# Designs tried in a protein design chat: miniprotein binders against Ferredoxin--NADP reductase. Part 29

Target 1, 346 residues: Ferredoxin--NADP reductase, of Oenococcus oeni (q04hb6)
Amino acid sequence: MDNEIFDIAIIGAGPAGLFAQFYAGLRELKTALIEATPRIGGQITALYPEKTILDVAGFLGISGRDLVNELKLQTDLVDSKTFLNSEVTNLKKIASHFEIEINHHASFLAKSVIIASGNGSFSPRKIDVPGSSEAEQSGMLTYLLPGLSEVADKDFAVVGGGNTAVDYAVELIDHDCHVSLIHRRDNFRAMESSVTKLKNSRRTNFLTPMKITGLSPKKEKLEIELQSVPDGAVKRVSVDRLIGGFGFTASSRTINQWEEFPEQFNQGFLTNEAQMTSIAGIFAIGDASIYPGKSDLIATAFGEAPTAINQAVNYFDPDRGGPQHSTSLNKKEVFKHDRIKSRYNS
Below, E stands for the ipSAE of ESMFold2; O stands for the ipSAE of OpenDDE; V2 stands for 0.75 times the mean of E and O plus 0.25 times the DockQ between their complexes.

## First folded at step 9 (miniprotein)

Design u7 (from r3 with K14T I16M Y19V T21W; at its last look DockQ between E and O 0.01; V2 from the best seeds 0.00; counts 0 for: pae E 17.1 > 1.5, placed apart)
Fold by OpenDDE base, look of step 9:
Structure u7 (fold): chain B 346 residues (1-346), chain A 93 residues (1-93)
Amino acid sequence: as target 1 above (346 residues)
Amino acid sequence: MEVKIRVEIRKDGTKMEYVFWVDSPEELRLILELLLEILEWENPEEVEIRVRADDPELAREILERLREILRELGFRNVRIEVRGNEITLRAER
């Protein structure tokens, strides 16, 4: 067991958790950001990376992806530790600390916990057809985009009709890949501009209205068996990789299994003015928090994050003093990046 | 299968650490691809990767793949330390 005691454990690498990690870094706190999925950004990354967000302060409009990127760049200004593919399977109070269990096999200690899990963990909607398990095991079926910087694979299939599938297809064609977009309808429930981009691309083949009926991993290619929805005609196509683009399902199942389970209302944890839950030393922010008069906005979550961090410090180290305004922080010590030094020395 | 991959990067005097837990070969492939993306995006001056695996053969396979990734990314002076079931790679640009 790594005997590492964190000052704060932040559960969830969505917008709220990312900003909390940054702010904790500004306070020089030993912080663990814990994310159940392989990727940061929470619901933004999972559900609407290409959607324009209009109600975040300081932006005229920003895509979900770009907002996550900006939040990540902000965290790069501070020393940070992020645990990915790390589902919190248990939370237990041990003396003056919390034990956080990850994936039923690993654990570490924290002095305080901030729940920033939104509405729970996100899992991809899986394809369930003959050969799907074998295709997933071979890596020929995935539910996330691979690293596209060196895509050896040129011929992709994407299945789905929502933003997730369309966004994946757009990203693939932008990286000079060929995409077969499979959907059970001719109409997509996605951003119209993105669908138009795909329609105008010679790299996109629309396989609509069709359903996948089977998968057959071959030595170098995945054979996809398709059935036409209107007439039942069978078609087979071969691709390098199939990506399941049905989006993600939110699950709170693991949180409900924690030994330390704060009081909930409407799937959120009840919090006070300090963002503290019913359990002292456990805080909640963003969609994981609920209180009278709350606005369910990213902008609100960004306000809640500093509150929770500052109150967490007050909980485990009441003598450390009050929240320092960012203006009182020695910018030269906190921000090692020259890009920020140049903006603040002018 | 139980694999822990710890990646420490240094960029512009900031230290970032990524920890990955891997329980399947499928996840391992995804995480190695993701690690490539992270290293490309972050473009660090220094990288330290620690791999702990329950299977020594798997640890070696992961090591070779990581060595390839680091080479492809243009890292130089790749140093490898093996201590039991823990492998440490260090590289600099």
Scores: ipSAE 0.252, ipTM 0.706, lowest interface PAE 1.2, mean pLDDT 85
Fold by ESMFold2, look of step 9:
Structure u7 (fold): chain B 346 residues (1-346), chain A 93 residues (1-93)
Amino acid sequence: as target 1 above (346 residues)
Amino acid sequence: MEVKIRVEIRKDGTKMEYVFWVDSPEELRLILELLLEILEWENPEEVEIRVRADDPELAREILERLREILRELGFRNVRIEVRGNEITLRAER
């Protein structure tokens, strides 16, 4: 991958990045879509997959998950490359190209770059108590739900008071686990139906109001030290695994300093009417972009994506000419399947 | 029911803004609980919350819940300003 040259590197596989990749495919461009997490969809699939979005043109309401699925169907019709689990760790200008460093290890070249990661990547909010680093290194403390095919009758603890923690606990009891749900308050900031399900289950042990004060990994179990919030009394429990359910933070608050780092305001990259940043050949769209009159909507990002793609072409290949309307394109030359034909003929 | 909640926080010299449109009492309850979670985890030095609601009784209920959230999180200097249909709470710690 070190010597491959792309026309456009697109950083972030949220809705804006996915649509940019599809549109670039209509222009027959060679693109790399780069996503730091294991999944496409960005913030929508991570945080709000079932929320109905009313203001996406062409849909009378669509869930975040369904929107991302429709965008993936579009990208599947064009020849493009997607790199998941791939954090951009440096961006450097080399002659007329950009070198994009991935995970401090690999790199490739692109003629232009589109930043489409609104808040960057998402990292789980971490427990920071004595022993938490050792517990995480041992694998007994994690922040994502494990594979559920082999977990029956295991003892889990889940810590947190929001939807993340409650949803983890519900999935675990639905797979015949025992769950200790730890929270510093007696009430949970989650869907009442989910909390009621946990309260009605004999597999749930509520450890509230309590806070974790220490973790000690043993040979086969994790020992959790708890402190009662009202009276300070210490309690210890032993579980197979502890899952942190505090949700996620946007990694854009932990700024990575690329060698080519465009000018920023309020966590957005300043862009002009071409969606170009302060660095020629680097563009930004969606929540990554800020300019006078900007609205941070998916609808806005979908208009910005074609602008950025076409202006990137003008930047690195001005003799190519401007775009044609998609109704003028030869579908058999652009698409690798007849899937679009069937969709329109049904 | 139409409620708009705009939250600006300052932490470590960084300003962040959250905006919520709320169309039901159940959604309002969940959004206010999400705000408590955000404020607790971000642990900001300063908070400004702007609430616009068309129903005066609803606006009062939202104000009282937000004051409780801020007091529970240890903010002391909770200041309230009313300008037309908009209530602004400012707090620092």
Scores: ipSAE 0.000, ipTM 0.184, lowest interface PAE 17.1, mean pLDDT 79
ESMFold2 (binder alone), look of step 9: mean pLDDT 80; pTM 0.797

## First folded at step 11 (miniprotein)

Design w1 (from u6 with Y23D; at its last look DockQ between E and O 0.77; V2 from the best seeds 0.00; counts 0 for: pae E 1.6 > 1.5)
Fold by OpenDDE base, look of step 11:
Structure w1 (fold): chain B 346 residues (1-346), chain A 93 residues (1-93)
Amino acid sequence: as target 1 above (346 residues)
Amino acid sequence: MEVKIRVEIRKDGTKKEYEYFVDSPEELRLILELLLEILEWENPEEVEIRVRADDPELAREILERLREILRELGFRNVRIEVRGNEITLRAER
């Protein structure tokens, strides 16, 4: 492993972590963003990508997905290093640095740590039926949407009755897929407008009230065995891919195993006005942070991120000086992107 | 199974790096699909992908899949370097 010492390790690629990564880039800090899941966006991506967020400053309303995309676009302005599918399994203080262990086998060194893990890591609720493991191994069963560039006219199945399943189905039909939506009830616990969109689509087939009883990967198609909940009648359907849309479960178990364990309250880390935890050099932001008078908002997390970054700098390099206001930055020097240069050359 | 995939992309003078740790075939497939999504979204000018795998056959399979992804995305001049258990792909648009 490259003996690379990061200035900051950010744990969690939710909104708070993404903005922290960007802001650290504006400060020219060597930063690692470490995310336990294979996707960025945290709870937004996992739980409510299609929900409209109304309380983020500068937006009249933005979907969770679009907000994550805007945060991604913002990170295009800076050099970034992101570790995905990388669960922080240990945090240890080593001399003046922190050792961050990932997946029990990899370790990184950082001068400071920012915990942006929200309420913990997110794991999909798995389908457990005969053939599910084989279908998952073959990639015919997934719990996230695939890349959608070449999915037109493909047959998908989505299983679930909540927002996750409905959101997946909506996204698939918006990319000209055919979707079989499988749920054990006729009623969905999802946004009514999204359900209505699906009902009005000729590309959506509702397989309700039905339960998956088995999966059989074939050469080109996944055969899904379904059982009618009311009468037990068996039906089989063949699709290109099944997507498990039962949503995600949050787990904080791994954090509780860290050697360096900051003081917690109500599953958040207690932080001071500097966003510092009980351990010097370890900060927390967003849902991972708790302090008196905190507003549990994404907007608050966006304010906490610069605070934590700036205080981290003060911790490991007190002589570096304070942040410059973004308005004082020479945009031509700071922004390498021509798209931003064009907005400021007019 | 231990696979590490490192992706370096360059666009408009910025560098982004993505690293994936993969411990199962299921995760590998997912990550490759997500990598396609990331590369489509980022639309970089240059891409470097490094794959380190404990199994040489698996490394080859991943290489073939990555080559396909890069081709599908319209990348040209795909260069492959093999050093021990590490494979590096470089491509440009």
Scores: ipSAE 0.192, ipTM 0.689, lowest interface PAE 1.3, mean pLDDT 85
Fold by ESMFold2, look of step 11:
Structure w1 (fold): chain B 346 residues (1-346), chain A 93 residues (1-93)
Amino acid sequence: as target 1 above (346 residues)
Amino acid sequence: MEVKIRVEIRKDGTKKEYEYFVDSPEELRLILELLLEILEWENPEEVEIRVRADDPELAREILERLREILRELGFRNVRIEVRGNEITLRAER
């Protein structure tokens, strides 16, 4: 029933989409940022939040988590609207607008679209053992980190042996949780500094080499049945929550079913110098975009975002005029707030 | 099930809005936990939360959890308006 009309719909809330949302706010545009998962940050925060990224301009080094937090702070300076747990299931042109369908039942209109996510939706690789469905329905088994505001001293289990599981475990101990890390091998295929951090923490309990053979949700705890991989010995542990850390895979071709589906090459949408796709009014940035000479870097995406935003404005409102440099905006009240002063005057 | 939660936050003259679509019960616990995380991180001066649910009892349960979240964050005067299957909470600090 909300028939809102946005200037720009931005699909995907990774770094490229977040920066596009902020830049569009500097242009005083009404945007919708649409993210299929319940949390912003994209693959960086889901897969390697603690990994230091060296090639983001202006930072000597920044973790994936901290980069997303800095981008979120930028959006505090502008009005914004973000749809979460919201998969774009169809894109259709209606008159001079695009209708964006969310989760097969909700829709709204936008004058233009920027695709800032990769092809298809991503879903976690799931645990498939007796009781896993019931555990998930109860909320005691998840595949993404929970809200971390009130988790201190809770007992978590994390299962997996790669970066996803290890990074989940690190985040949990950083929020004063106790973590049982379950893996079928004694060795982890994850960033060495993260594994060392877990080994040095008294909050970490390594349950290896073991595999999960069953789950039983109880009133307050989740019972996990484990089996030792070498000898088959059975062990049972009780935790507040279990998080599956097996990573993500492409689970759907929902974008491929869109009525307005731009031309692709090598899983990216072909774009011109304006970041426009084969469909007028639809743009792509970041890893969603491919063109000759493209480098798939966050730095490149940050340059592409202003181009796509300004070219979208030229598409639906050519009389608005060119972009104003941000240094000319210092008299706006939003940019006089103590947030900016305290950030850079300590 | 279909649940829609819209959160409007005001701080320092700016407005941020988040909207969640919840189509399954297994997502609901996580989404409410993430909402607490967002509100804590955003530290808003004013908040408005609108909940639409196809089950009125579910809407009431979500309302009570949201009221508790707002109280834990220091909002003392939570105003509630009910219109059919939509519940609106308004609060400021």
Scores: ipSAE 0.625, ipTM 0.898, lowest interface PAE 1.6, mean pLDDT 84
ESMFold2 (binder alone), look of step 11: mean pLDDT 81; pTM 0.807

Design w2 (from u6 with E19W Y23D; at its last look DockQ between E and O 0.65; V2 from the best seeds 0.63)
Fold by ESMFold2, look of step 11:
Structure w2 (fold): chain B 346 residues (1-346), chain A 93 residues (1-93)
Amino acid sequence: as target 1 above (346 residues)
Amino acid sequence: MEVKIRVEIRKDGTKKEYWYFVDSPEELRLILELLLEILEWENPEEVEIRVRADDPELAREILERLREILRELGFRNVRIEVRGNEITLRAER
């Protein structure tokens, strides 16, 4: 990193963190948005992008994917710095600043910290069969969706029987892939509409009830050895990639290793009305925050984000003044942004 | 391995930076795929990509893949600067 000191480090790029980044940009603050996974959107993008959310204010129903896309559009209005594939492995107070350690080896400084949504490292539940380590090292076995820009006409296998596997398969067929869906049972524990979509697609091949017994990466393809659960019959298929869809476990102890670790109650950080934790200069919002009367909703987190940003400013720069309402910014360049003009000139 | 990738995007007078800290070849492969995805979403007018890698052979491989990504997105005036273990690509549409 450079000699850069941020005003606010925001940990977690779920909906709460994305909105906090945007609001901080309206306040012209220098922020770092830090996300452990390689994609923004947090759990929504990783785990349930297709689910309709009814209780986000201002939307007449919105999918998790569409909500993240709308939040991305807001951040286009402001300057931003986002650190992806970046797990906060330690938080330490140094003089009047916080040192944020990334991936055990990189660090930078911030005047204040906002913990937004779950910051835990998510570990995929991995397949362990002969050849799985070699397949993973080759890149032919993964546990996250690939970049979807160049996947058309590729052959994928997805293994698992829950929402993770079914959602992966739906996403891949929507991008013109062929998908073999592998599960040890004939029934799936996933959204009925998604399973029906897969059953109605000519691009889906169901390999059930079957289990994977071996993997052999070849020059261009991955060979998957399957065994029929009822009769033990062996079958082999060849695919470009295999994606493990068994879901994820949260890293339960990474945040507990922080030197600055705020007081918790019922697995959330206890916060006051300023969204400040037990440690001065560290705030929490969204799923990371707990207080009397808290409702764990995205709508609540969206209200908490401006409060935490404004109170962080009061903490490190009390002379800066109070929050500006966005309607008071009508001469600011943000209202001249082409996306705003295009939306409201038509 | 330790690889740092900084992507600076300019569009409509706004500057966005994406940073990636990469510790394995598997992560690097995914991140390069996601870079194409995010650059398509952002649809930038100007992009600057800085890569710092401890292994010069790895840095060259990343450079060649990034060139391909920028060509696929329609950038024609890609400029490359090498300074020690840091490679900078600059491109405009």
Scores: ipSAE 0.648, ipTM 0.905, lowest interface PAE 1.3, mean pLDDT 84
Fold by OpenDDE base, look of step 11:
Structure w2 (fold): chain B 346 residues (1-346), chain A 93 residues (1-93)
Amino acid sequence: as target 1 above (346 residues)
Amino acid sequence: MEVKIRVEIRKDGTKKEYWYFVDSPEELRLILELLLEILEWENPEEVEIRVRADDPELAREILERLREILRELGFRNVRIEVRGNEITLRAER
């Protein structure tokens, strides 16, 4: 990578990081958005893409997926560099800059850093049984819901006993799927109303108390071998896809290995009114930030992003002019895209 | 296995770059699928994809897959440049 010094390195491509990338672009800053996963959208994409979010200003209700899509569309207005599948393995200060190392494959130099990583990297709890790797490789085993536009009348299995599995099952039945819900216990650790919805649905088959013992990808179906927990009886079921619903583990382990490690409280970085951490030039926003009176909302993260960017600019270039309000921007220069012109010329 | 993929898209006078670092064949498959989704969603006028792979055979396989993706998406005039272990695809709509 060219010896390019970024103005800002943004760590995490969740809602906060995406909006930060956009706003930094509006200020004509050279930014790198660095995301540990191969997907944009952070926790929204990973955990609840179909969940209706009610507490984002300007929307009566928006799905997590649609919110991420709107954030992506917003980023279309600016030049952007996004590094995906790029876990930040180290952060160190070099002279007046920061060096960000990713997966030992690359390093970036930046004048400032904004941590938008949420509560850490989210890795799905994987199913580890004979045939699980093959099923994952074939796409018959996933840990996220597929696109739901063409899932009607398909047979899904969901494994898990928490909110993740129950939410996946609810979403699938709401899209006219058949769901086999597999859990090692008869009792679910999920929202009771959601479990009741599943129990009342003819589209839900409860395979409890059962555990998966093997997976066999076939040409068109995934065969799941199940074992009854109480008696060891073996059952086989065939589905179009199995979804692992054990939830995600937040690993903060990588952040704890950084040479430059800001002060933390409850897995968040302590920030001041400028969204700056204990280390000058390192900022945090969204779930990665903690301060007295914070509301843990996406809406709050959207307010924090401009604050962090503006304060980052003030940190590395104090002589740079103040932020411009969107109303002061020349629509002809900013709105290069016809899709946006159509929305704002009405 | 080390594979680096850079995707540059141009649309309506903006430039977006997506970078992927790939360490396994499984990740590679996933990333290629996700790249298709991104390209479908972004619907760019121009695309440049650079692939660097340690294995020349793997680089060729990736190239063929990317060529298929670009064709499926309706891109025209796919140009391919090979420089050592780096392959560049350029296409326009």
Scores: ipSAE 0.594, ipTM 0.867, lowest interface PAE 0.5, mean pLDDT 86
ESMFold2 (binder alone), look of step 11: mean pLDDT 81; pTM 0.810

Design w3 (from u6 with E19W Y23D I38F; at its last look DockQ between E and O 0.50; V2 from the best seeds 0.56)
Fold by OpenDDE base, look of step 11:
Structure w3 (fold): chain B 346 residues (1-346), chain A 93 residues (1-93)
Amino acid sequence: as target 1 above (346 residues)
Amino acid sequence: MEVKIRVEIRKDGTKKEYWYFVDSPEELRLILELLLEFLEWENPEEVEIRVRADDPELAREILERLREILRELGFRNVRIEVRGNEITLRAER
């Protein structure tokens, strides 16, 4: 590894990073994909693998898991290098290239960098009440949806008032679960259509305005102690599982330690029309990028990825020329896979 | 504990390379489980796994586990090469 100079280092193996890796492969670039976690898929895999995504072009609806799988299958078409469990601890400019340090133990050299880290490392906002640690250890308290194949007729509780909690509740009722939705207010800060869906469902019980005051794991059920916010009245409810839906906190702590630190706004890197940050040769895409008029969508990230790759090439090799449109590619030469040959020979 | 795992797979004429950096036994267990799932899903024709560990005994334990994984997945002709603190497994379907 010690002497290889990558054309591009992509930081983050979320949807944006995965598509960037593929597109870089189509351009025959030496690319390193660097992911802090042991898994690809970023927030999708970590936070909502079972959530149906409706706003990705070309799909009527696709689960988060399936989208990541499709992105992964797409990357099968190109040679790739992926570094997992590899947190970027430093980014340093060295002469005409960048040194990317991972885990304080290894370094990579790259001509350019694309930050696709999303909003940073995501940690769930934890429930901190008596019995929460024991409930988490027993698996009765989680912050992610379980596998939904065997959840029919189970009693869930979801706590939270934002999109995360509402989305979890919607997904659970769509899989024939019963859901007790706990929130400290009667009003939710979530998509109105989703809240309306829950209100119209006989499978949703609203426990509002209430707060959790304690958890008691029992042999088969989790007992949740609730307190009414307005009057302090105590209620107990038993469920199979409680899901913490307070969302996730982004930790950018590691990025803030980089020697080369691009300008940020609202936890995103400010980017121009080329997806370039305040530092020449460092680009950002997806949730890691912020610019005026940006739509914060996966679909947008998929458009930003080719832009960043193409502009990175222009940065380190301006003479290489522009990308050819995929329609001009000789599919027989580019794709060695029989699966693609069969789809395009019909 | 410092363990580096490099997995190279060949599938339909493409080469994918995956690296894992492991700093704890807990992480190692997780990564080995994820590697099983990964190899099962990818279903490659060829696999090369290189393990470098600071502890030779740990390297051997990892080797045995990887050998089991490869066997479970139906890989054949598992070849093992040991060079100091680096172990290489190669297998084909």
Scores: ipSAE 0.528, ipTM 0.842, lowest interface PAE 0.5, mean pLDDT 87
Fold by ESMFold2, look of step 11:
Structure w3 (fold): chain B 346 residues (1-346), chain A 93 residues (1-93)
Amino acid sequence: as target 1 above (346 residues)
Amino acid sequence: MEVKIRVEIRKDGTKKEYWYFVDSPEELRLILELLLEFLEWENPEEVEIRVRADDPELAREILERLREILRELGFRNVRIEVRGNEITLRAER
């Protein structure tokens, strides 16, 4: 972004993009990792950080949060540049480079592009009741999990009946918050173990079946007006923050307006075995890619990432030569044995 | 509102650089909360934060919050440079 030309722009900081960033660092490539949300980890970190994933090779079960944390730790071995809260709003070919537009007003250049996210951004489904706009503007109503460093003993409300709301509530009780969980029905469409954890916690207050009828931000607290669904009885609660957990909707409109928009099939970009799309120099991995026999798994994406990186190098710099195995790398300052050994010395 | 925040951290000889493009007060509040969480997790030896904001009152608010974040995390010798609408904080621990 300082008139710098990157070797590779990687769009999306989910598991696929994070591993691609790390592998590109091992190849000593200049990369830009670009993520539309303010958090690394994509949907996993935003929506289901505690879900156990059983089919990532090398892990005997791993939560979404822990997987993202392991991938972040890998980047400690390499230099990196990451752009957060940064939506790619246009992609344009200029001579032998691609111009990547961020948030309609910033841009930089890359020699190649790896699409490591789906072809849209996600937007939260919002509450629309009297006072909701003012509550959101005050910061007391949000739709993403807040920073968790200073939340102990605070009172939260979470509204919704699906995995988003339940996962938010679980995360908050794990950080010593008190949580009022608000839903119009007594049952939740969420992972049963998570619901059971909430029911067994003294920190959870179930406000069901109830609906929110109004919000009133005050100086220090948000007042929530609730109405009981069966009998219409009115209840008021006061909390530090309210988080909307109604899930998210995809918006593919921004990607579809890219000047360089590769051919799609079933919401994925068609690729060959090199992970190259219909546009030379643009690659796709993970859930962004589709090809015959594709399995949409994190394990598959981890294999696709090195292929895409190495084929991108072949595209823009064929004289660099082929990939080298990580076991053949010199001990560089960043590859100190103590950093790696500390990880596995327990 | 256009606010750009650049966070550069050093950790055992490796440089990690993060940019945040902020277009609303709601985004700004969330990002400042997330910066505290982020810096706790990263636990860097050195940090440099550069902020460019289009409103000098907003820039001072961001500066004060960033100072609080760095102090809470135990950074000493927080050095601040202001050049027009750009603020740079540098700290070590």
Scores: ipSAE 0.645, ipTM 0.908, lowest interface PAE 1.2, mean pLDDT 84
ESMFold2 (binder alone), look of step 11: mean pLDDT 80; pTM 0.802

